# Designs tried in a protein design chat: VH-VL binders against q9vpl3. Part 144

Target 1, 224 residues: q9vpl3
Amino acid sequence: RGKINIQRPKAPHYERARVVAVTQPKYPELPKAKSCFKTRAERTQQQQENPYNEIIAREVRNWLDHSRLVAFFHLSSITADDIFRVRVQLHKQNLHLKSYGSKIIEQAVKNTRYEAIVPLFHSNHCIVFSPDPEKTAALLRIVRRVPQMVLLGGIVEETMLSRNQLVAYAQMPGLHAVQAQLVQTLSQAPGHLIQQLQAHQNSFVQVLDVHAKNQMNEETPKST
Short names: E, the ipSAE of ESMFold2; O, the ipSAE of OpenDDE; V2, 0.75 times the mean of E and O plus 0.25 times the DockQ between their complexes.

## First folded at step 6 (VH-VL)

Design t38 (framework fv_imvotamab_arm2)
Fold by ESMFold2-Fast, scan of step 6:
Structure t38 (fold): chain C 224 residues (1-224), chain A 120 residues (1-120), chain B 112 residues (1-112)
Amino acid sequence: as target 1 above (224 residues)
Amino acid sequence: EVQLVQSGAEVKKPGESLKISCKGSGYSFTSYWIGWVRQMPGKGLEWMGIIYPGDSYTRYSPSFQGQVTISADKSITTAYLQWSSLKASDTAMYYCARLDYGDYSPFDYWGQGTLVTVSS
Amino acid sequence: DIVMTQTPLSSPVTLGQPASISCRSSQSLVHSDGNTYLSWLQQRPGQPPRLLIYKISNRFSGVPDRFSGSGAGTDFTLKISRVEAEDVGVYYCMQATQFPYTFGGGTKVEIK
């Protein structure tokens, strides 16, 4: 009865969903959930935590807990050799480039003040961690030569900063008191900063859409 | 440079206890997992378990749960694999290896191995 | 447990000729985070294992470009474009998508 892959539409068609439900023994009839209750299967799925994600999430939490500098980046297509060279340059400055899946990030920051960063990771992403916030200038200098990495924002001394605020912080080298004052001055209500970070994430969705279209067409002539 | 240095070869009798070590250097020891892998003479690789030194969380392969204890001392950047009572079937080469999921796949750097021989 | 099956068990090759090793998993290695935690390790005689390839196709530091990985889902391949004398050893695939982590049985690459 079931033939091999016919079609996988992104937008589900109501009529097809009904036919599939009727022909599937487990779902010949979809039980109608009470207004305050989910179906038994739906509740079981939602209660089912992935223990494996928790294992990986320990890495993210440890990096967040022990880093005074955290920088968030959108990551465009880049070769393994190129990203490895970037990692080597960063590591020499005690900067640690990490890439985790969105679900892992979500699991790691759940019930923390950083839960609001989750929307940043809907697309390809990476994070740079360092115990030394004075390395922000070195980080930006290195990343400036890597067009595939686009700064979204970060956390310095437990304070969330936008891209522009992080750049401003990097311009004040060598003075701990001045840098602390700058972080305090640049700090914004979490809600406001989160809105700025989400706006940047949305802009990258557009960039990815353009990139995907260009990738389908392949090469375009370069005239400059 | 990332380096894992393991303790020297051991020759033991059945029923004896043993604790072997794996010392990490050149990286943030508490930020990476340490895994243990067994290789019996002439055979392939078997995963035994892992530890996260930052909080001492451990996870064991079902085949090794209750057979060994994995621990770590972050003050000297050293992980341990321990047996309370050795068996002849424990004769093998034991490797420690570093892992994390944010940088590279598990087991990116390996120790040189510790040969454990258990015979009466 | 995910079972990792490697073929062939032994691969005698002439110097300069290509070698190909297959690895098949008993179930998909795609993690819920979208990554595939499939790696290839090399073990030279008397030495510890060495990471060659991670996440299907990414070469690790210091690994020559004659090594390449490919595959998806349950079928994976390691290729050596031109086998050199130093490539003699046992090659293992491994998965870290689910606990317990499991290794293939190994493929011995020898010069003939």
Scores: ipSAE 0.428, ipTM 0.713, lowest interface PAE 2.5, mean pLDDT 79

Design t39 (framework fv_imvotamab_arm2; at its last look DockQ between E and O 0.32; V2 from the best seeds 0.00; counts 0 for: pae E 3.5 > 2)
Fold by ESMFold2-Fast, scan of step 6:
Structure t39 (fold): chain C 224 residues (1-224), chain A 120 residues (1-120), chain B 112 residues (1-112)
Amino acid sequence: as target 1 above (224 residues)
Amino acid sequence: EVQLVQSGAEVKKPGESLKISCKGSGYSFTSYWIGWVRQMPGKGLEWMGIIYPGDSYTRYSPSFQGQVTISADKSITTAYLQWSSLKASDTAMYYCARLDYGDYFGFDYWGQGTLVTVSS
Amino acid sequence: DIVMTQTPLSSPVTLGQPASISCRSSQSLVHSDGNTYLSWLQQRPGQPPRLLIYKISNRFSGVPDRFSGSGAGTDFTLKISRVEAEDVGVYYCMQATQFPYTFGGGTKVEIK
């Protein structure tokens, strides 16, 4: 029935290891070479990496600037085939699933009004963009069938919204004016919104921890 | 359906100018990079450069910096590769390819190629 | 520049037998974001290149599951579990971790 291959864990042991790795709020590991003696070639390459990340950041800024809907997700382990099926479903609704490294996102939003979202991307993540904010309902309907994607919050009409506010927006029937009014009404100061988004992220980590704990007492069903 | 359609084969003499094209369709042209790749007869692939049509930013391989110009016209969803003065050593198949760092971090869709022959 | 070395130069294989292609980089391909941007391309005779594998081991859309990628750091492998007639062509590894992007020299897969 589902278009996604994996909707539940296969093996408790493997799932437990994956959950621990995915949920840890650790900064990306630095290459070993950065702590060791470097050759001139290695030092030259390190300097060139800064322009490269900025080039990729142009793509992120373009999506942010030209999308009226941006949704942020925590992304658990998922196969390339499964994520591709999700991309196809989303694309049919003019929804574009993108994955960028956290450092690239940080460079893209630094010194912009979106800088406050950086803490959301310290763990495994993905972002959905769309020029059509009315597609929020379609987005949530599709993602409901993808347990590996957990909504953290988003931006609608350039206004930052928590998970609950984005869900409320999706449930509004009708005119663009009514939806715009709702977005305006739901608007909050960036500091308060980030705390709410971080709370949702922390709640997700807590849920994964509980799930991992429960999985330790359950084994994959035997094929009959 | 994502498609990149390149202009037809060219036969030129050394010293002549040339501009070849790559027309994108089936996707948001300004949201994806276009790269150019050269393949000399019987040889492998060489990356030449990329352009971001959204703001016309370009980045070239050091080997091709100053040798070619990459440009794009977003109103007709077309990218270009051009030479001011061709050399016999420019004889090769030229491919355009789409690049998105948020999807595959690599060249996902390729044009059919434009064969450029430079001879006296 | 990062140099990409492929072995073997050519791989004649019997239909239904496995094929293995190696790719070695002169430097680690681990990006500062923790990902490794190593991809594999297939070029059939008279055709443009086609993306097979991205980020070491992920199959691109429409790519048969007989293709698999593996590796880490500087040593990468593309495997075809059961070679079919349509798999004839040249295979290239490519790195996109650092500018300039560089390709391996190519490995020609042929049927005996």
Scores: ipSAE 0.720, ipTM 0.864, lowest interface PAE 1.2, mean pLDDT 81
Fold by ESMFold2, look of step 7:
Order: structure tokens, then sequence, then C-alpha cells
Structure t39 (fold): chain C 224 residues (1-224), chain A 120 residues (1-120), chain B 112 residues (1-112)
């Protein structure tokens, strides 16, 4: 078909604004008092239901909603210096390394199309967000030298991709590269323009056909 | 380069209103929280509250609830701290700082500060 | 509200010698996700605070190796292995484990 399987629109701005406007002065009114006689399990469970987690979940939802590339990794034991080096390298490419508690992720994606990602966060993990899906190749090059980060899969243009699908996506020419090739072709004879456009179209279609067959009729959005 | 640039120093009288600003640049303004921190002359740091500019969600420290208003205008990437009626005890340095829950869970970049002086 | 208590209030140090700053919280800073959200900030004279250390022991971008953080639960330490002239200022610990966020009272590091 031609539609992404979205049952509901993304979180509407009007509902977020309504909640903020109506509840802003009243958020603290929820009973958050701790009982000095509650068990450790009850205190932990009460903290899990704390509206504090909802505050952090807003950040996660915003990153998910506004990132055209999201990559999920299992994170093995890694030194603070090594993860810092990776974060700096990723940041140079507009790639944002984040880690959130599993309870926060569960709350952020509850009742959304992304609820299926929750099991990925029961183990040690990290997430890379970016508005720039063309940076997927740069992401994979950087993490190739970081065996502690094991790619699990990702989201590109609101479509969930497996590890292999994300790697295949990274090999496609970027929209910027296609635009640059178009400009160079227009400065040359018209015959070269036809051949170059057809070659790029065929390459792009071949990748999309592989994705469609591998996803059993799922549709893959075009890269930016 | 991530920058938070605050408005200039203010000299006011008790009872006057004031709105100071914090302009963010070099990053996605709507993707990060902005917090406000007060530093009384010769004293330590006090957290006043935070705002998420993407949807203007705000949360105040109980010590400042009802005494200030935190807001943001995402179209010009600017956060605000506002008083409806200043007191002499509001004389302090006010900082804005960027907050990132996904990594540091703390304030990674700070504005230069805005000195507010309230005197008769 | 979690109270953060810093000692000493002032730490005069000879150039090139170590400095050690203690921070104690009124309750555990360990979050249910296993992380401890304790940060250290530096405020040089006439400047805004800047982040030095996050999550107990991780150095922020551009922070020299001479700064290190350690601790667990309720007791935390910032160490400067060899104090330099540029390290003069006030150091704050901060917890972000729960609202409201709270800071320690500060420790002034001075050159003797």
Amino acid sequence: as target 1 above (224 residues)
Amino acid sequence: EVQLVQSGAEVKKPGESLKISCKGSGYSFTSYWIGWVRQMPGKGLEWMGIIYPGDSYTRYSPSFQGQVTISADKSITTAYLQWSSLKASDTAMYYCARLDYGDYFGFDYWGQGTLVTVSS
Amino acid sequence: DIVMTQTPLSSPVTLGQPASISCRSSQSLVHSDGNTYLSWLQQRPGQPPRLLIYKISNRFSGVPDRFSGSGAGTDFTLKISRVEAEDVGVYYCMQATQFPYTFGGGTKVEIK
C-alpha cells in the first residue's frame, strides 16, 4: 500500500499544550509523600509511578518524534573514557548518544507504534538519535571501532529496521549526494543527465525492493 | 557551538516587573530543557525550575512556586524568567543552563548570568 | 528534599599539591535504574558554573585528567591531583536523582 501503518497521528501539539496549560500549577498535587513504614518494594514501585518519570519521558518522546534516524545498541562494559570518546565523535556528526532507564522508555512509548522496542531496554543499552538519516553511514563507521556497542536495529523515517536493513540503508546514496550529482550533470550535456538519473533511480529502487521483500510487504521511506 | 546568551544586567525598584531572557543557539532548542538557577550575593546555587521549550512544560522548585514565571518562545529560541513584583531580596545573579536527562542528568552548558539589583 | 553537605568550606592549597572535596547527601542518590545522578560543578571567580563530573566519576568534555570523582550511595569525593592556578574557584556538588534538584553549599579552592 502506500501508507505507513500508523493507527493514530503523532502526539498532537494541542494535547500537549492542553495538559501543560491545565495541569501546570497542579502537577505537584499528586500524593508523593513517602510512608516511613512502606517496604522497600513498595517504595520502589511508588517511585516507578512517580510523575518525575513522566517528565523525563517527554524528552524521550520528543527525541523519537523529531529524529529521522534512531539506532539502538546493546552496551557491554565500557570505560568512562571510552564512552566519552565515542560520544564526542558521534556529536561531530550530529549524532546524539543517549541512555535512559527502561522504565522511562516504557512510559515514553506506551500506547504508541514503538512499544515493540521496550524489550531492547531490559539489558544495558544506549540509543543514538539524529535528525540526519544520511549520517547512518558515519554512525556505523564510528561504532565499528567500538566492539562494546552492538547494533540491534533502528528507526529511519518512522520505519523500524533490523540491523541488516539499517546497514543496507547506510549504503544508499544520500539525498545530498543525489542533489550534488544532479547539479554537476546539469552543467554537462543533456544526454548525461538522462543516464545519471536513470542509474540513481535504479540503484534506489533495488534497495527499496530488497527492503520490501525482507519486511514481508512493509514499506521503507526514502532517505533524506 | 552550544551557546546560552542571557540579557544584560538590570537595576529595578521594589514592586516593578522584570523579564530576563536566555537565548540558545548551536543546538536543537526544543530538544533540551532549560533550567534557571539563582545565586544570592556571596551564597551558593539554588535551582528555581525548568522548562521544556518544545511544549512549554514547566516545573518549579517549591521554594519558587508562585514567585516567578518561566516561559519560552521557541520561534526565537529564547527562554524567560519573569517577576510580576520584584522584592529587594530578589537581588541576585540568575543563570540559565541546559539540562539533558539522557546523558548527564544535570546542567551541561550555562549562560553568562544576569545580575538583577533591586533597590530603592 | 535531599540535603547536600560539602566539606571543607575552604581549601587553601599550594600550587601543584592535591585537593580533596567531600559531598554527603541526606539520602541515597542511587536511582532505581542503577545510576547515581551526582554532578560536580566548578565556578571560577566572576564566571558561571561549568560541569566537571557527571554520574559520580565521568569527566565532561574539556575537563582535564587531574579532576576525578568517586563515591557511592551518600558519600562522594572530588579530587584535584595537582592544583593549578586556573583551578581557583568554588566547587559544588549537585544531585539530580529527584526533585527538587539540590546543590551543596560550595567549597572554595584557593592558592596559598
Scores: ipSAE 0.399, ipTM 0.735, lowest interface PAE 3.5, mean pLDDT 78
Fold by OpenDDE, look of step 7:
Structure t39 (fold): chain C 224 residues (1-224), chain A 120 residues (1-120), chain B 112 residues (1-112)
Amino acid sequence: as target 1 above (224 residues)
Amino acid sequence: EVQLVQSGAEVKKPGESLKISCKGSGYSFTSYWIGWVRQMPGKGLEWMGIIYPGDSYTRYSPSFQGQVTISADKSITTAYLQWSSLKASDTAMYYCARLDYGDYFGFDYWGQGTLVTVSS
Amino acid sequence: DIVMTQTPLSSPVTLGQPASISCRSSQSLVHSDGNTYLSWLQQRPGQPPRLLIYKISNRFSGVPDRFSGSGAGTDFTLKISRVEAEDVGVYYCMQATQFPYTFGGGTKVEIK
């Protein structure tokens, strides 16, 4: 009588296997207790408006209202030391790196023009503030050296910009240079119009002259 | 450089009023919180309250609520701690400190302290 | 209020030897945002407090590498790997997770 291997029970006969498969109580999938699958984010949403968060939210709102440049970054596996180094570099350029909880950000921007930024704050993030929009190029130069900081987007002069738009903005010549170029372009428009109008008139005069010359040549009798 | 400079030492009698000051420099004064901390002689640190100079929003420790008034004048980048009527038990070193929620979530810069002595 | 309990009250240490300070909170210091707002401060004799560590384990600017913070939830530790003469003073833990902010009772580090 072969030793019943308790560790690897022989598969039951096909008929028995079928009966067992059919008679196995289909336990209704235990309702995934909503509580077990609530993402950290969902668990934190039920926490009553903590008066404490409101206090911190005031600071966030103040930074948003007084900054002409705001940039949003995702942080990927960055160490505290790395953040500190970046902060020092940014600070030298009057750029202020701040980190707030997602709930605090949400509360700070609720019912404001900044409400659209909330979806950017689902993971580890930081915000860079500056009173000077001209520092955008400097900001991007610094963060390019930090692969753990991923640019998500920003606000420049009260306008929300995508990542690509922010990069493009940083590459643009200063506002005054752009304005000068615009003025130059606009000033050239009337000149071009005048040239085009004059070209048509000149062409018309040339055609008339040719016609007049041809008529004069026909009236000159061939002196035999 | 970020600096907090506090007013000089005070010697007062019980029942007198007092207002001490903390002047901030080297940073945007209205963008950071200022807190006051009491240290009785030979004792530990006690949080008293905080103020946001941008709008003068204040919060007090329950132990100090109604006992002191915290205020700020943003035009001269100065925070204040005041008593309407001093007690002998108010004898202590008082520190102002800057609080930044976005960076360290703690008091990152401190004043040198103001010694207040209340004696009969 | 959150009560912060520090141990020991006094820590006599020989120069060059390690020191360890414990801080225990009466409740979890994990904030709703997932961060733990525990800080360590150093107060040298006759000086104002100085920030050493923020958010459990992050060194503040200018703080030497011999200082390190660790812990989670309700139990936190400050370690000095090699105590120097300039490290003499009182060390405080502080929680900023909930109002009112509260400090530990302090630990005096002195040289034997």
Scores: ipSAE 0.645, ipTM 0.824, lowest interface PAE 0.9, mean pLDDT 87
ESMFold2 (binder alone), look of step 7: mean pLDDT 92; pTM 0.942

Design t4 (framework fv_imvotamab_arm2)
Fold by ESMFold2-Fast, scan of step 6:
Parts: sequence; structure tokens; C-alpha cells
Structure t4 (fold): chain C 224 residues (1-224), chain A 120 residues (1-120), chain B 112 residues (1-112)
Amino acid sequence: as target 1 above (224 residues)
Amino acid sequence: EVQLVQSGAEVKKPGESLKISCKGSGYSFTNYWIGWVRQMPGKGLEWMGIIYPGDSYTRYSPSFQGQVTISADKSITTAYLQWSSLKASDTAMYYCARLDYGDYEPFDYWGQGTLVTVSS
Amino acid sequence: DIVMTQTPLSSPVTLGQPASISCRSSQSLVHSDGNTYLSWLQQRPGQPPRLLIYKISNRFSGVPDRFSGSGAGTDFTLKISRVEAEDVGVYYCMQATQFPYTFGGGTKVEIK
């Protein structure tokens, strides 16, 4: 099944309906007697129950199920121009950068084998997908030049790997059989993956806090 | 041979909707960006926005955010620029251009342009 | 937004003589990747723009060697060593270092 169609997943039928709705004429303001007043808590509940979220969650599940390489990153503040350049570099290597809200991720992986990744998405994050696990080394080389993106862990050939395990995988020669054997060996190592991934996330948050404070203190007006 | 072919000239009234196209050929459509540029009569060039057809990621110039919609259809190698409600100030020549991915070079090939005239 | 300023607005030139166009940016065009995304475009009357020069000084495929680009930081120059009749048109500098991409106001090259 190496012919994973992750580059061209079929758009949900609702996409066409939504586009039509967005382009429709402006409607006059409704009378207050017919307006439904909602508290912030009720609006938050409605947002969580939004049908749009379930459709995006299905897209996330399709990306997860049909990608042989999935890498999870913490994403700190980054300029639109810089993320644009990173996205272009990644696409050249058949690597697809996606950003989804934590609620959507949770909905996508709830009651699946991937539910263990939910703690990784408590803060700002992004995910890189690829049909080609041989591109892990290229991914890490590109991300090394982007300090705002910090690797938390990933999934290779349906096997969940910690940051250190994924880095080890990337350092192997481009022999598919050798890399597949390494993945199996690493996944059988003693330890708790969730705690390892969460520990790295917590350590990263501490590093970001120190770095942010240092950047703020050293900040001066300058044209790029 | 790389080629971008745009749709024909349009004459519209204020308030009407419009969708113009830019068809790419001679290259891998999903591996290159497409940008849109406006040139008002007798004026210079203005970037409107860009799209990466491979995943439909779009970015708009702040002055055009909310004014137009950029989209693409990979199956027919075509990018689109759309208005929900045209204004007289939208009268201009509109160009599409391709971003060559090599060394992130900006916009090596251009379409022939689509003239949009909006008058009452 | 980065503002691009071109001088002169108009450049009447005798055939075979050199022409020089200047472009100044409101801030440095050096990207964090080390590249400077400054390009020069030519627009002949009634035609779409065409890429002449990219990343300050690199000639695009098919562009004659009489066209050359130079500069650094915020100051850039396009030179035509010997103006030919087909060089009549408007020349634009453009930056793609920071979004939104911005163009200079254009310089009209015409024959005296």
C-alpha cells in the first residue's frame, strides 16, 4: 500500500456547500425577538459540537492512517514568511505541514490507537505527514534551521516513536529493510512512551520560557 | 514548455460575481505556487495573493484579504481568482504567475492576463 | 509592508547608449535563509511582465547579457549596457523577502 493518496484526499461534500454559503449575499439583521442569545459557555459547547470539526477530524484520521511518516512538533511564535519558506522546502521532499486545533486532534484520535498523542497538543503545535518514511532525515535537516519548531515525537510505519527513537531512525542508511527492523527494535524497548513524550514537551516549555524572556530583554527595533 | 493560460476578458456590472482562471501546463502543477497580480489601468503592479495547489494553502495580501478568494483544482491544473461582489475599483488587468521552487525563485512564468472591466 | 522606490520615473535613452535604474527598499531584503529576494521585471507595451533578473544579479533563462543587476541590503541597480529598440517598456523591481510581496513604482524606458 505504498500508493497512499495523502496528497489528494477527496474533499468532503460539505466543502462545496460552505463555499456557496460564504459567497452568498449579506442578509439583514434579525429581530431581537427571534435572535438566540447564548452565553460564552454555551457558545463554547456549540463550537465543540460543530459538524465542521468532525469533518476536519476525519481528514486528520485519513492523514494519520495513510501516512507512513508522521512527526509532531511544538511550534513557537514564527513569522508568516518563515513558515511559508519552511512549507515550500518541505513540499519539495513530499513532506506536508499541517496545523489543527487541539480539540480537532482530540476528536480525531479519540478511541483510536493514536489517543496517546493528545497530551502533545496542549500547547501550540503542528504536524508533518509523508507517504515516504525515507524522508525522515530530510525532515530533521530542514527543521534544524527552524528553532521555532521542536520535535516531540512521531509515528513511522504505524509505530509510535519518541523524539530520541525518531532521531535514531533518521540516522540510519536509506535501506528500507534496515529501517523497518530498527523501528521494531525501538518500539520494543522498555519504557513508557507517553511519559517520555510528555517529559520532552515539559522540558521544551521550560526552555521556551527562558528563551522568550531572553529574547524580550534583548529585543531592539531593527529592520529585519 | 511551461505555459500559463488565462481566461478571456470580462465586462461586468457592480455587485456581480466573477471567477477567472489560470491553467498551467508543461510542468508539475502541484509542486509550484501560483500568485495573482493586479494592474489597474495606467498603474503599477500589486500582489494579491498566492496558492500552493499541492495542499491548497493560500496567503493573501492584507489589502485583498476578504475581497477575493483564490483556489485551485489539481485535476484540471487550474487556479482561480474569484469575487463575490465586484466594484468599479476592481477594473484592472489580472495576471497569474508561477513560483519556481528551485532556490525559491519568485514567479518565473506569467499568464497573458485577463482584463476585467466593471462599469454601470 | 516593505516600500520599494524606483528612480527615475522615466528614462529616455538613445539607441545603443546605456541605461541605469535604481531601486531602494524601506528595509533590508536579506531573508533569514541568507538570500536576497530582489527581482527585476520587464513589461513591454501591451504584454505581461517577464522575469529578467532574480536574487539581485542572476539572469533568467533567455535574458540577454546586456542586462545586469547589482546591489545589497536596501540599494539595487538594473543596468542595460546597450539599449535596443525592443527594450522599450516599464521596468519594475520586486521583493519577495517578506509577504506581502511588493513592487517598485516602475521606470519607463523609451527611445529619444
Scores: ipSAE 0.005, ipTM 0.466, lowest interface PAE 12.5, mean pLDDT 77

